# Ledger of designs, part 201: miniprotein binders against b1l550

Target 1, 279 residues: b1l550
Amino acid sequence: MRLPEELLERARDIHSEAPSHRIKLDRVGSFGLKVPVEFKGFLLLAEADVWVSLPEGRRGVDLSRQVEAIYELSNPPKDPFSLCREAAISLLEKLNYADSSGVSIRFDAPLQDGESLKYYGVEISSIASDEIINKIRVEILGMTACPCTAELIRAYKSSEIAATHTQRSLGILEVSTKAEHPDPDKLASIIERAMSSPLRTYTKRPDEGGLVIRSLSNARLAEDVVREMIHLFLEEFGHLPEDTHILAAVRSMESVHMHDIYAERSFSLDEIRKEISSH

## First folded at step 15 (miniprotein)

Design u43E
Fold by ESMFold2-Fast, scan of step 15:
Order: C-alpha cells, then sequence, then structure tokens
Structure u43E (fold): chain B 279 residues (1-279), chain A 99 residues (1-99)
C-alpha cells in the first residue's frame, strides 16, 4: 500500500518556502550515490556526489531532481568524465534557482600490469556556473630509493650500485581546468615515470629483483619526484589553458623513519612558464 | 589547414542542423570559425580554432537570461567525435527541458 496522491495535493511546498534565516548555502545535495560507469572497457561501481548552491531566500533544494538528473545520464553506463560534465550542466538547467552546481565521481581505475591489473585512485569533479571547471585527482603508489644513503654506502664500499633504503611513495597529480578532464591513464603514467620504479600487483623473483635494481639505479628524493612530475606534465599537457591549476605531490612512507616525508608544489601554467623562462 | 577548417565547419553546421536549428550562421576568420544559431529561446555559439594538430572548441549556450560556457582542447583527433556527441547531448538538454 502507498500513501494517497491527495496528500501531495494538500501538502505545502516546503522547498520553495522562505527559510528561518536568510543565509546562502554553498553546497546542498545528494552525497554517496552509487553509479555504474564504463571506464576503458570496464564496468565499475563509482561513488558520486551531486549538489547545487541554495539562495538565501529558498528553504530547500529539490533533491529528487538531483538524483534523477545523474541517473538519467548514467543509463546505460557511460564514461565517468562525460557523466560528470553532463550531470553538472543538467543540474543547473533543471534547478534554475541555483547559481552553481557540482558533481564529483570517484573510483579505482584499472591499469594494465603485465599479466594482471593494478588499480589507482581517481576522483573527478565538474563545477558549473557561467563556466565549467573540471578537476581530476590521480593517486598511484610507486617506489622511491634514497640517493643520500646510496652515496654514503657507495663511498664506504666503492661499488657502482650501492644499497639504500626503498619505500612505497604515493604520487599525486591534481588538475583544475576549464578544458575537459585530462586522461587519468596519462596522469598515472607521468607519476610512475617520475618514481624510482613503479609497483606491480604480482611479481616473480626474477622480475622483483629487476624492479629493485631499477629503483636502486634510479634513486630519487621526494623533491626530485615532484620536479620530474611537473616536467613530464608540462611536456604532455602544456596545451591546456594558461589558468589551469596543478598540484603535484609525493608522500614517501620512509622505511627508516617513524614518519612520512611530503613534498608538493601548486602552480598555474602561466606561473610555472614564467618561472622556468627566467633562466 | 584550410581544408581541415572547412571540414570541421561542416561537421558543426550538421550538428546544429541535427538539433533542429534552421537559421545557422557560420563565420570564418583566419584559423577559426564560429557557428551561431537560435531555436526556442536557446541560443548557441560554438567557436572552433585550429592550431596545428590542436583543436580548441568553446561552446556557449544561452537560455532564459543564463549563459554557460565550456570548452575542449583536443590534441588526440580520435576524441573529436566523442566530444561532438557530448556537445550535441548537452545542447539537446537545454532544448528539451521545460519547467
Amino acid sequence: as target 1 above (279 residues)
Amino acid sequence: SEEELERLADEFRELAERLGYDEIEVTREGNRFTVEAERNGVEIRITVEVDGKEIRITVEIEKDGRRIRFMYVITDPEKLEKYLEEIERIIKMFLEYRE
């Protein structure tokens, strides 16, 4: 049994009423929605948040229209980037009292790893107003090896490849742009190439040994990895609008310390080009 | 190239035609063109600029006094069709939604 339709006819429209206090809210919406998406041939279960701004004169947001907007666009499942952009625009169109709308979608992205798959983290958003700002954050684990300890051991033992401590490091690239979302696989590739070595889901002893030797031969500080990530990013994505903002960061889970080491740089393309051209 | 610009201009004109626009203005200037059209109170303005292999697309949609702008910067030509389809779907949203 369902409640009679007559109750809807008699109920007041709470959302359109004046609020108790005339205060604008920045984000009001439906958070933690489960949405199927298609990514690179995989059907994945992603988590989505959808929201709009709420003006000071309106009591509430039409939440059912928010959920309807994203679910209409997600059937059949489509790529999460198009879904993100289209849903943000759809929210503004359907909810005309809003000054802005936003959509965030997060998932673990499969990446080919020899005979198997590994996964890296992807979080994207689109915020629509009079323009659309697209943001993507990619996080992937890799390996770093300490060059300082390597040099000390090399000096002590007089060997070409010195022993040093290695550790897992989390590489982070976040891009905010008026252009479409950058390809996450390319961002993940940049992070892995900047590291001493990538990590693998599965290794046999000979492959594991090779990975370790590669890491030791390519020892890098967290600071080195961040600079290399920026260099590689500019080579791949220098075509983006000049006001594109980037965060490049590394969190190194130091095997010889009880704490992590963290290095980061935030910049716009305009800012970094001026800095580099000053030499 | 001139030939590339002409081909792209035709593709975007056809996109507007598929959306039901009857009066479509295409203006060319150097390495860019602009497609302008209006139907049912929904005005579109699409600017396409070609620089080597890079294609820059800016889409503006105006409806009921609200304007929204979004863009693409394409370096992989394989992605062009995907973004044309996305642009078409977005404009169709504005044309079909009625309060």
Scores: ipSAE 0.765, ipTM 0.918, lowest interface PAE 1.1, mean pLDDT 86

Design u43T
Fold by ESMFold2-Fast, scan of step 15:
Structure u43T (fold): chain B 279 residues (1-279), chain A 99 residues (1-99)
Amino acid sequence: as target 1 above (279 residues)
Amino acid sequence: SEEELERLADEFRELAERLGYDEIEVTREGNRFTVEAERNGVTIRITVEVDGKEIRITVEIEKDGRRIRFMYVITDPEKLEKYLEEIERIIKMFLEYRE
């Protein structure tokens, strides 16, 4: 039942009141919102979080304005990158007491795989204050093959293609930048090219054999994959601002172990170029 | 190139005109231009630099004593129109929203 509007004139504005303790909060908002997005011709259901900073003198945030802002911008559905950037700016404009605003959007991105589709994980955010920082994280599975075991088998039984164990490996690229979000398909491509071979949604036996042979002929340590991802990233995205921060990582689900192997490197563009040039 | 820079300056001037700005100042310096305009307490400053095929756009919006800056580094010319549309929508939000 809807209450009379006249009550608004008499009701206290709880959100504008002083809090029990004068403590600033970093993120207050609406989390787990379902929003439609348009991604490269696909209509996808994404999940979004929206938030703002709350000053020490204000008891609460106007949550209805937050939800209204993202839903107004998501109708009709638009690409999640523009939605993320525009919503963060809109929140800061609509909630003038906030020092900063943020939006994150998560979805599984379709990627053409022959005549089928495969999917990779995308998480983006935009944090607005006096500047906007855009962040993207891409995760995609690939295949790796162990070069150490390959070398031992080759030594034991001479062969043109040495046998070794293969496993699924999760590649991760995370980019934080003042520029627009990098194209996630390009990030996914970098990860797949750094692997021993990509994974497929569907393969017939001859094609499956080909992927295994490709992987065996291109055996790589998790450490090798991370270094190759960084190299390929610099070739594709070296134009980004010097203070762009990158995380490159691989988690290899080792088929011969009860545990995973993990390798990572975090760096800024300025830092990595100086490191490479110093040797 | 000089012709590309001139075309871009015209595109950004047109963007400001579509947003209802009447007094638009465009300043050229080498491979860069800046578009400055003010309307209804909303000031915009858009700086565009061209370096080969790379286009660097910095947008600064000031309203009610608050300033926000964001940028694009475009290496794929097909994306330019999309980002121009996004910039226009963002500035429009500042012009249309009233507390």
Scores: ipSAE 0.782, ipTM 0.921, lowest interface PAE 1.0, mean pLDDT 87

Design u44F
Fold by ESMFold2-Fast, scan of step 15:
Structure u44F (fold): chain B 279 residues (1-279), chain A 99 residues (1-99)
Amino acid sequence: as target 1 above (279 residues)
Amino acid sequence: SEEELERLADEFRELAERLGYDEIEVTREGNRFTVEAERNGVRFRITVEVDGKEIRITVEIEKDGRRIRFMYVITDPEKLEKYLEEIERIIKMFLEYRE
């Protein structure tokens, strides 16, 4: 059923009315939108959230205009980073009562893994006001091996390669910057290189043996992994603005414990450089 | 180099011309250049700094008393074309949108 358009002339503009309470809202929008994106040759289904700030004197946001903005920019499908930045700017331009706008896009990114593919998690955002702040979070599983148990077993057996427990560890890098979003494949690579070994989608017997030996020969504490992630990040992304903020974290799902081990460090580039140079 | 900086300045002048700007100011200072243009109430200023392989691009757009600034720090020269296209699309959006 379609109602007559002349009813619009009698209907109140609810969104433009004063609210019951004069309270500013930080984020009002359309959440959980399904959008196609083109990522490094792949057409992927992504999920997007779009929002704007709402001033204390305005009752509501024009949600249809928000949806129009992102869908117009997503057809044909494009790079999710450009989509994120352009949509945030578009929202701010089209909704003139807003002080800020934001877009978040999340998807599973394919990563070449020998003859197959594996996937890692990507969540990006762009928040626009007088400036744009771009944020990216990359999460990927890897393997860690315990150096403490390795050393104990090595002492017991006098072996060159010591037995130890191995476990899945989740590596996390989150970057917030005024510059463009960092390349997620490079962030994923940093995380994997910091681990004892990457994980595989599929292994044949010789490859499985190699993965285990690699992990055992490169045993690392969660603390070691976080420090290595930070070191590798600075080598790859030290060119970013000094006020760029980073979170590096590892959650190790310890195979010999009923609980996980967690290590993290958050910092700005300015902060970490001063810390490192003071030693 | 001086020649690379001049080539980049020409690329940005051509970008402005494609967007319909005919009054374009390009200013050079050392390893930096600035491109300024105004058309139909949309003013932009793009500053490009070159330091070896690193290219820093800062874009400022002003329309109807509102200003927005965003930037790129490019270390992979293959990405330059992609970001120039994005900048062009963003400015075009401001030029074409009318309340």
Scores: ipSAE 0.782, ipTM 0.919, lowest interface PAE 1.0, mean pLDDT 87

Design u44L
Fold by ESMFold2-Fast, scan of step 15:
Structure u44L (fold): chain B 279 residues (1-279), chain A 99 residues (1-99)
Amino acid sequence: as target 1 above (279 residues)
Amino acid sequence: SEEELERLADEFRELAERLGYDEIEVTREGNRFTVEAERNGVRLRITVEVDGKEIRITVEIEKDGRRIRFMYVITDPEKLEKYLEEIERIIKMFLEYRE
């Protein structure tokens, strides 16, 4: 049932009224929206948050305009990066009382894995004001092998192949930039290449054995993985604006301990270039 | 290259024309060009710089005293068409929305 539009002429415009207290709010919006997106030929269900800043003199935000903006831009489904950027700008244009707007979109990205698929996590955002800042976070699991234990066992057994413990490690790359969002597949690739080996959805026994042996021959500390991720990132994305900010991190879920090992480095492109050139 | 820069200038001029801009000024300077246009109170300034295979695009839109700037740094030329379409859609939002 739909109420007559004539009622709008008699009803108070609550959102435009003065609030109980003259306090600015940083983010007011619709959170946890389900949105279809198109990613590399796949139709995926993503989760989105949309928001705007609310000035001290206004009681509320027109939430229906927020949902309308992202819905209109998502039909037909489009790539989540364009959707994120366009929706943030659209919100700022449609809600002229706002100083800033933002959109975040989260989904699991498919990645080809032999005859099957594996998935990695992607979270993106766009925040618009007098400029737009685009952020992407990619998380993917890989495998690491401990070089310290490998050395001890090699010394003990005089084996031609070092034995050591292996574990799942979560690699993380987060990029904040004034340029467009980096390609998440390239970020995922950088993370996997920095690991002792990637993880697989499934392997046959002979292939599994070979992968494990290769991983053991490429033993890496969490610290080694982070440094390699940074090196590979600079080779692939050194063209981004100098004020681009990056976080590289790995969390190693140690198979021989009740606790994890964590290593990270955050930096701007300007900062890291000066550091590398001085050494 | 010089040919690439000229081709890009034409593409951005055509983009502005498709959006209904009549007065379009394109200014060349070295490895870059700037497209400036105004229609219905929406002012555009698009600066494009070419360095080898890298194309840097900065878009500025001014409407009702507000200015928004966004940019692209394109290293894969096959992505150019996608970003031109996105730029066109964004500018169209500013031209079509009136309060």
Scores: ipSAE 0.780, ipTM 0.920, lowest interface PAE 1.0, mean pLDDT 86

Design u44V
Fold by ESMFold2-Fast, scan of step 15:
Structure u44V (fold): chain B 279 residues (1-279), chain A 99 residues (1-99)
Amino acid sequence: as target 1 above (279 residues)
Amino acid sequence: SEEELERLADEFRELAERLGYDEIEVTREGNRFTVEAERNGVRVRITVEVDGKEIRITVEIEKDGRRIRFMYVITDPEKLEKYLEEIERIIKMFLEYRE
């Protein structure tokens, strides 16, 4: 049943009323929206959050305008990075009482892996005010092998390939920048190249043996992986504005322990260049 | 290069023309140019700087006393067309939306 539109003339405009308490809210919006996106030739179902700041003198946000903004821009489905940036700007234009707006979009990104696909996690956001800050977080699993145990086994057996424990490790790169979102495939590639070996969706036995041997021959501490990720990031994305902020992290799901190993470093491009140049 | 800078300046002038701007000012300074245009209370200022194969684009849009600034740092020339289209769509939002 649809109520008569004439009732709008008699109903109070609750959202434009003064609130009970004059308190600004930082983020008010529609969360958990399902939106189709086009990513590198794939149609994917993404999850989106949209929000705006709410001034102390206004009781509520026009939520229908928020949903309208993202859905107008998502039909036909478009690249999620452009959608994110355009929707954030559109929200500020449509909701003039807001000081800032934001959009976050999450999806699993397909990555070609031989004859199959593998997937990695992507979360992006755009926060608009007098400028736009774009953020991207990429998470992908890889394999690490322990160099400490490898060295002990080498000493024990004097073998050319030392046996050691291997485990799944989660690599994380998060970038916050005034420039456009970095290419997530390049971020995923950096993470995988920093690992002892990448993981695959499907392997035949000879390929599986090759991955294990690669991992064992390229044993790396979580600390080594983080440093390598930073090195590779600077080679690929050193052109970004100097105030670009990066988080590089690895969580190693240690096969010989009941707990994980975690290593991280956060930095700005300006900070890391000064650090490297002084050493 | 000088040739690349001239070509880019023409592309951004054409973008402003497609959006209906009839008063477009282009200013050249070394390895950069700025395109300034205004219509219907919407002012745009686009600054493009070329350094080798890297193209830096900064877009400022001013409407009703509010200003928003965003930028691109392009190292892959194949992405230029995509970002020009995005810039055009964003400016069009400001030109077409009426409260």
Scores: ipSAE 0.766, ipTM 0.914, lowest interface PAE 1.2, mean pLDDT 86

Design u45E
Fold by OpenDDE base, second read of step 16:
Structure u45E (fold): chain B 279 residues (1-279), chain A 99 residues (1-99)
Amino acid sequence: as target 1 above (279 residues)
Amino acid sequence: SEEELERLADEFRELAERLGYDEIEVTREGNRFTVEAERNGVRIEITVEVDGKEIRITVEIEKDGRRIRFMYVITDPEKLEKYLEEIERIIKMFLEYRE
């Protein structure tokens, strides 16, 4: 049922009224939207959050305008990075009472694995004010082999390649930069290369054996993985602005323990360069 | 290279022209150039710096007393066209939106 237009003329604009308490809000918006995006030739349905700041003198945000802004830009579907940046800017332009805006888009990214597909998790964000900051979080599973147990087994049985426990490990890279979003495939690759071995969607017997042997030959602590991720990141993305902020983390789902092992480092490019140069 | 910088300057000039800007100023300083233009209260300032194979693009848009700045760092030339199109769309949005 469409309300008569006449009723709308008589109704107060609740959103534009002064609030009972004059307090600025940092984020007001719609969460859990579904938007189509094109990524590496795939059409994906992504989850999106959109928001703006609300000044102290305004009761509410025009939520319909927010939703309209992102959907206008999502038709036809485009890459999620451009969508994120453009939508953040659009929100700030269309909602002129806001001093900041933000967009977050989440999806599983396809990654080629031989003739099949594997995937990694992606969350991209853009926050707009006088400047735009772009954020990307990549999560991908890999495999780690424990070097400590391997050393114990080696000492016990005197084998060149010692048996050890292996486990799934979640690698995380989160990057916040004034530049455009870093390439998520490159980030995923860094994480995989930092682990003992990648995971496969399917394995044939020879491939499975090779994967395990590789893992055993490249045994790494969770701490080793994080340090390797940072090292590889600096090699690939050292050209980013110096104030770029990075979180490198690993959660290892240990197979001999009931709990997970977690390691992380948060840093800026400037900070980490100074640290490395001091050694 | 010098030739690359000149080509980039021309591309950004053409971008401004396509957007309907008539008074476009291009200033060159070493490995950097700046494109400045104003149309219907929308002022744009685009700075491009070339360092080897790296291209840094900084875009500033000013409208109604508000300023927005965003940046690209391009190491792959194939991405240049994509970002040019994006910049064009963004500026167009400011030009078309009226309260």
Scores: ipSAE 0.768, ipTM 0.916, lowest interface PAE 0.7, mean pLDDT 92
Fold by ESMFold2-Fast, scan of step 15:
Structure u45E (fold): chain B 279 residues (1-279), chain A 99 residues (1-99)
Amino acid sequence: as target 1 above (279 residues)
Amino acid sequence: SEEELERLADEFRELAERLGYDEIEVTREGNRFTVEAERNGVRIEITVEVDGKEIRITVEIEKDGRRIRFMYVITDPEKLEKYLEEIERIIKMFLEYRE
């Protein structure tokens, strides 16, 4: 059964009414929506949040229009970056009382890994007002090996490859820019290249041995990984607007400790170039 | 290049024509051009700058006293077509959304 639409003629428009308190809200929307997206040849299930600002004089947001906007744009499934940008703009256009809108989309991105696939985390957003700010966060696991313990073991018992502890480390790159979202595969590649070695979904023993040898031969502190990630980022994405903001971070799940080690640096392109050029 | 800039100017003029704009002004200065058009209360201003292999596109849309600006910095020319299609879809949303 469906109630007659004629009832809408008699019902009050609650959303357009004055609120109990004249307070602006920054984000009001539909969170946790499931949307299909097409990413580099894969059809993936993504999760989306959509929101708008709510002015102090309006009681509520038309949530049905928010859901309609993103679903119209996601059928047929399209690339999540275009979806994110277009939906944010669409929300601002369709909900004219809002002075800003936003969309976030989260998914696990497949990455070719020999004959199989591995996955890394992607979260993107677009926030629209008089400008659009696009944000992307990429997280991928890699391996790090401790250079300090390697040096001690080498001094204790000389060998061509010094033994040391290895652990999984989570690399994080987050970029906020007025330009389009950076390619997440390139961000994931930067993170993996900064690590002692990448991780694999599946290896046979000879390949596993090679991965371990690679990591031991390329021992890096979390601090080293962050600096290398920044260096590689500047080589690949130095063309972005000067006010682009980046967060580079590593969380190392230390195999010899009950706790993790964490290193990070936030910067704008303008800031980091001045810092590097002053030395 | 000069040839690339002229080709891009024509491509963006054609984009505006496909959207139904009939009064399109294209202004060129150096390595940059600007496409301006207005139809049904929707004004667009698209500025394209070419510097080597980098193409910088800035889109401004004005409707009902509200202005929005967004941009692309393209270093991979294979992505140009995708972003042109996105720009066209976005402008079309502003042109078609009237009750």
Scores: ipSAE 0.786, ipTM 0.920, lowest interface PAE 1.0, mean pLDDT 87

Design u45V
Fold by ESMFold2-Fast, scan of step 15:
Structure u45V (fold): chain B 279 residues (1-279), chain A 99 residues (1-99)
Amino acid sequence: as target 1 above (279 residues)
Amino acid sequence: SEEELERLADEFRELAERLGYDEIEVTREGNRFTVEAERNGVRIVITVEVDGKEIRITVEIEKDGRRIRFMYVITDPEKLEKYLEEIERIIKMFLEYRE
């Protein structure tokens, strides 16, 4: 049943009323929206969250205006970076009671892998207030090989290539900056280069053997991978503003344990440069 | 270079002109320039600094007493055109909404 349109003009405006308690809310919005995005020649279905701050004197947010903001900008589909920034700005324009707004978009990013595709996780955010903060998180699986077990087996067998356990490891790079979002393909590349070897979607036996040999010859602790990721990040993205914040992390799904190994470092560009310069 | 800075100043002036601004002030000082314009209650201030191979662009938009600032740090000149297009779209949103 569709209620008469005339009722809209006679009904109270609940959202603009005073709330039961005068408490400001930091994030109020529409979460889990499905939006199409264009990413490097691919049309993908992404998941989006949109929100605004709600002042202490206002009971509710006009949720329909939030959905309008992101969908107006997502038709036709555009790149998720521009969509994130433009939608966050549009939310402030449409919802003038808000002090801040934000948009997060999540999807699996395709990456060329020979004649096939592989995928890595991407979350892109923009938070707008008197300035815009752009955030990106990239997660990709790679392979690590244990150097400790390699050395133990080498001592036992006296061989040049030691047997050791290998496992899938999840590499994570998260960047928060006042500048534009870093290219996620470059972040994924940094993670893969820091690993003992990358993983493949499709591998024939000769290629599979080659990847295993490379990983065994390039054994790395989770701690080694995090340090290498930071080193490679500074080479590629050291030009970002000094207050740019980075999280570098690795979760190694140890094949010889019932538990994982985890290593991380959070830092600003200013902080890490001072630390490195002290050595 | 001075030549590069002058070329960039012209590109940003043209951007403001495409958006319908007719009172555009461009000020140069050392390695930077600032483009200021106002139309229909929407004021823009775009500051561009060139330091070696890096181009730093700061955009400020003021409308109805609210000011929003965002920036780009470009080390790959191929990306400049993409970001100029994005800047133009963002400013256009402020000019078109509530009109």
Scores: ipSAE 0.554, ipTM 0.834, lowest interface PAE 2.1, mean pLDDT 85

Design u46F
Fold by ESMFold2-Fast, scan of step 15:
Structure u46F (fold): chain B 279 residues (1-279), chain A 99 residues (1-99)
Amino acid sequence: as target 1 above (279 residues)
Amino acid sequence: SEEELERLADEFRELAERLGYDEIEVTREGNRFTVEAERNGVRIRFTVEVDGKEIRITVEIEKDGRRIRFMYVITDPEKLEKYLEEIERIIKMFLEYRE
């Protein structure tokens, strides 16, 4: 049932009232919205969060305006990068009491894998205030092979091909920049190239054998993978502003242990260039 | 190049014209130019620098005491048109929204 609109003239505007406590809130919004996006020729279902800051003197946020902002901009579906930036700016323009706004969009991105597809995780964000900060996080699985066990087996058998344990490892690259979002396919490629080998959706026995041999011939510690990811990132994205911040990380799901190994490094482009140029 | 910088300055001036600005200032200094315009309380400023193959575009929009700044770093010239279209859509939001 729809109540008469005349009641709006008599109802209190709860959102504009003073709150019980005069405390600023950093993020207030609508989370878990389903939105269609167009990504590299694919129409995908994504999940979006939208938010704004709320000043200490205002009780609530008009959530309807937040939902309108992203839905108006997502129909017809568009690329998630433009959607994030335009929606964050729209929120800031529509909600004049907010100091900042933000939008995050998450989806599984298809990546060509021979004749099939595989998928990697993408989260794209834009945060607007007096500047716009664009963030992207890419996660993709790869394979690593242990060089320590390889060396032990080599000593034991004098083999040219090292026998060692292999495991799935999750590679992570997160970039925060004042420039446009980096291409997630390029970030995924960097992660895969840093691994001992990529993973496949579908393999026949000869292809599986080749992937294993590739991994064994390119044994890497989690620490090696993180360093290689940083090296490859600088080759591809060294043109970004010097205050660009990067997180590079690997979580190795060790096949011979009950626990995982984790390695990470956070840095700005400015600090990493100074570190590398000293050696 | 000088020719490339001049062509880009024309493109950004035309962008401001499409947005309805009629008092547009273009200032050129070495490898950069600035396009500034103001209409209906909305001030825009584009700063574009060309360094070899790299184009850096900074966009500033001021309205009602609020200023938003964002940038593009273009290493692939084919993306310029897409970014100009996005800039145009963003500025339209500031020009068209009324409280």
Scores: ipSAE 0.489, ipTM 0.807, lowest interface PAE 2.6, mean pLDDT 85

Design u46V
Fold by ESMFold2-Fast, scan of step 15:
Order: structure tokens, then C-alpha cells, then sequence
Structure u46V (fold): chain B 279 residues (1-279), chain A 99 residues (1-99)
């Protein structure tokens, strides 16, 4: 059923009215939108949130314009990074009462794994005001092997390569920058290279044996992984603006414990360079 | 290089021309150039700096008393065309949207 447009002349414009309390709101929008995106040759279903700031004198946001902005830009499907940046700017242009706009997009990114695929988590955002801040968070599972237990078993058995417990570890890199979003495949690669070994979607016995031997020969603490991730990040992305902010973290699901081990470090590029130069 | 800067300056001038700008000012200084243009109340300023293989692009758009600035730091030259297309689409949004 479609109501007559003549009713618009008699209906109150609720959104333009003064609110009950003159309080600014930071984020008002449409959350959990399903949008198709094109990522490196794949058509994926992503989930998006779109929002704007709401001034103290305005009761509500035009939600229809928010949804139009992202859907218009997502047809045909395009890469989620361009979609995120363009939609944030479009929202600010279309909703002139807003001081800022934002878009976040979440999806599982395919990564080539031999003749198959594996997936890692990606969440990106763009926040537009008088400038644009782009954020990306990448999460991927890898394997770590305990160096402490390895050393004990090596001493006990007098062998050069000691058995030890291995476990799945979740690596996390989050980057906030004025520059374009970093390539998520490069961030995922940094995380995997910092681990004892990567994980696979499937393995045959010879491949599984090789992965285990790789992890045993490269045993690492969660603390070691975080430091290596930071080192590799600086090699790859040291060109980003100095006020770029990074979070590097690892959550190791310890196979011999009922609890996890967690290590993290947050920093700006300016901050970390000063710290390293003092050594 | 000098030739690379000149090529990039021409690409941005052509981008502005495709968007309908007719009075385009291009200013060169060392390893950088700036492209400035205005049409229908939409003023653009694009600054490009080349340092070896790195290309830094800053885009400023002013419309109806509001200014927005965004940037790219390109280390992979294969991505340049993609970002030029994105810049063109963004400026076009400001030129075409009316309330």
C-alpha cells in the first residue's frame, strides 16, 4: 500500500524538529546492511554500517538518504575500500547538517591456499569530516609452538628438534590512517609470517607433517609474535603518515591450558620510531 | 623524475577537463605540482608529490563553505589508475549533487 503524497503537506517533518533535549549525538545511522562487494575477483556478501553525527538542534537523521548513498555506490559491486571511502564522503555531502559521517564494512576475505581457499576477517571504516580517517582491522589464525616446552623435551630426549605443544593463535593488526586503507592481504601476510607457521584449509599427511615441523623449528611466544608483527609492519608500511595508529595483538589458544594467552601493543608511527631510536 | 611529474600533471589536468572545469591552474615546484580549478561553486585543489617510487596525492574539495581533504600514499604504481578513477568519482559527486 502507498499512501497519497498529499499527506506530506499535513504531516509534521519529525526529523527537522527540535529534540526534547538539545544534545548532540555522535553516531546515528543504519546498521547491519547487507551489501555485495568485489574483492580481488570474488563477489562477496559484506555487512555495512552507515552513520552521521546529529546536531543538538535536530531531532532525527534522514535514514533513507544513508541507505541510498551506500546502495547507489555498491551497484555494480565494487571493492569495499573504495565503497567505504566514497560512501562516507557521499553521506557528508547529502546530509549537510552533519559534522561527520562514517561507514564500516565487514567481510571474510579469501586467500589462496594451494589449490583451495582459506579466509581471514576484515573490518574497514572511513570517517569523514574536514578530513578522512581510514581504519582497517585484519584477523587471521596461525599456529604457534611453545619454546619453553620444546627446550624441556630437547633436554630430556637430547634431540635437536624437540616436540612441544602447538596451538591456534589469532593474530590481529589494526591500522588507522589519513592515507588509503592498507592492503589487507599484506596485513594478513605479516601476521602469518610472524607466527610459527600458517594454518591450511586442508592437508594431506605429508603436508601436515611439514607444517608441524615448520612450527616446531620456529617456536614463538605470543610476545615474540607481536614484536615480529610490528617489525614486519614497519618494513612494509613505514611510509604511512607519522600520526598513523597501529594495534598489534595475538591471542594464543593454549592447548595445555584452560585459558588463553594474550599480548598486544598499540602505538603511532611517530611514537614507535622514537622508542626504537633510543636503543 | 621530471618526465613523470609532467605526465602526472597532464593526467590530473585531463581529469579536471573531463569533469567540466575550464579554468585550470597547474603550478609546479620541485618534485610537486598543484592543480586548482573551480566550477559551479565546487573548488578543487589536488597536490601531487613524487619521491622516488612513492606518489603522494592530496585532494581538497570545497563546496558551500565546507572543505574536505583526503589523501593517498601510493607505493604500488599499478594502483594509480584506480585511485585517479576514485578521485574523479568523488569530485563528480560534489558537482552533480543538488538539494
Amino acid sequence: as target 1 above (279 residues)
Amino acid sequence: SEEELERLADEFRELAERLGYDEIEVTREGNRFTVEAERNGVRIRVTVEVDGKEIRITVEIEKDGRRIRFMYVITDPEKLEKYLEEIERIIKMFLEYRE
Scores: ipSAE 0.763, ipTM 0.914, lowest interface PAE 1.1, mean pLDDT 86

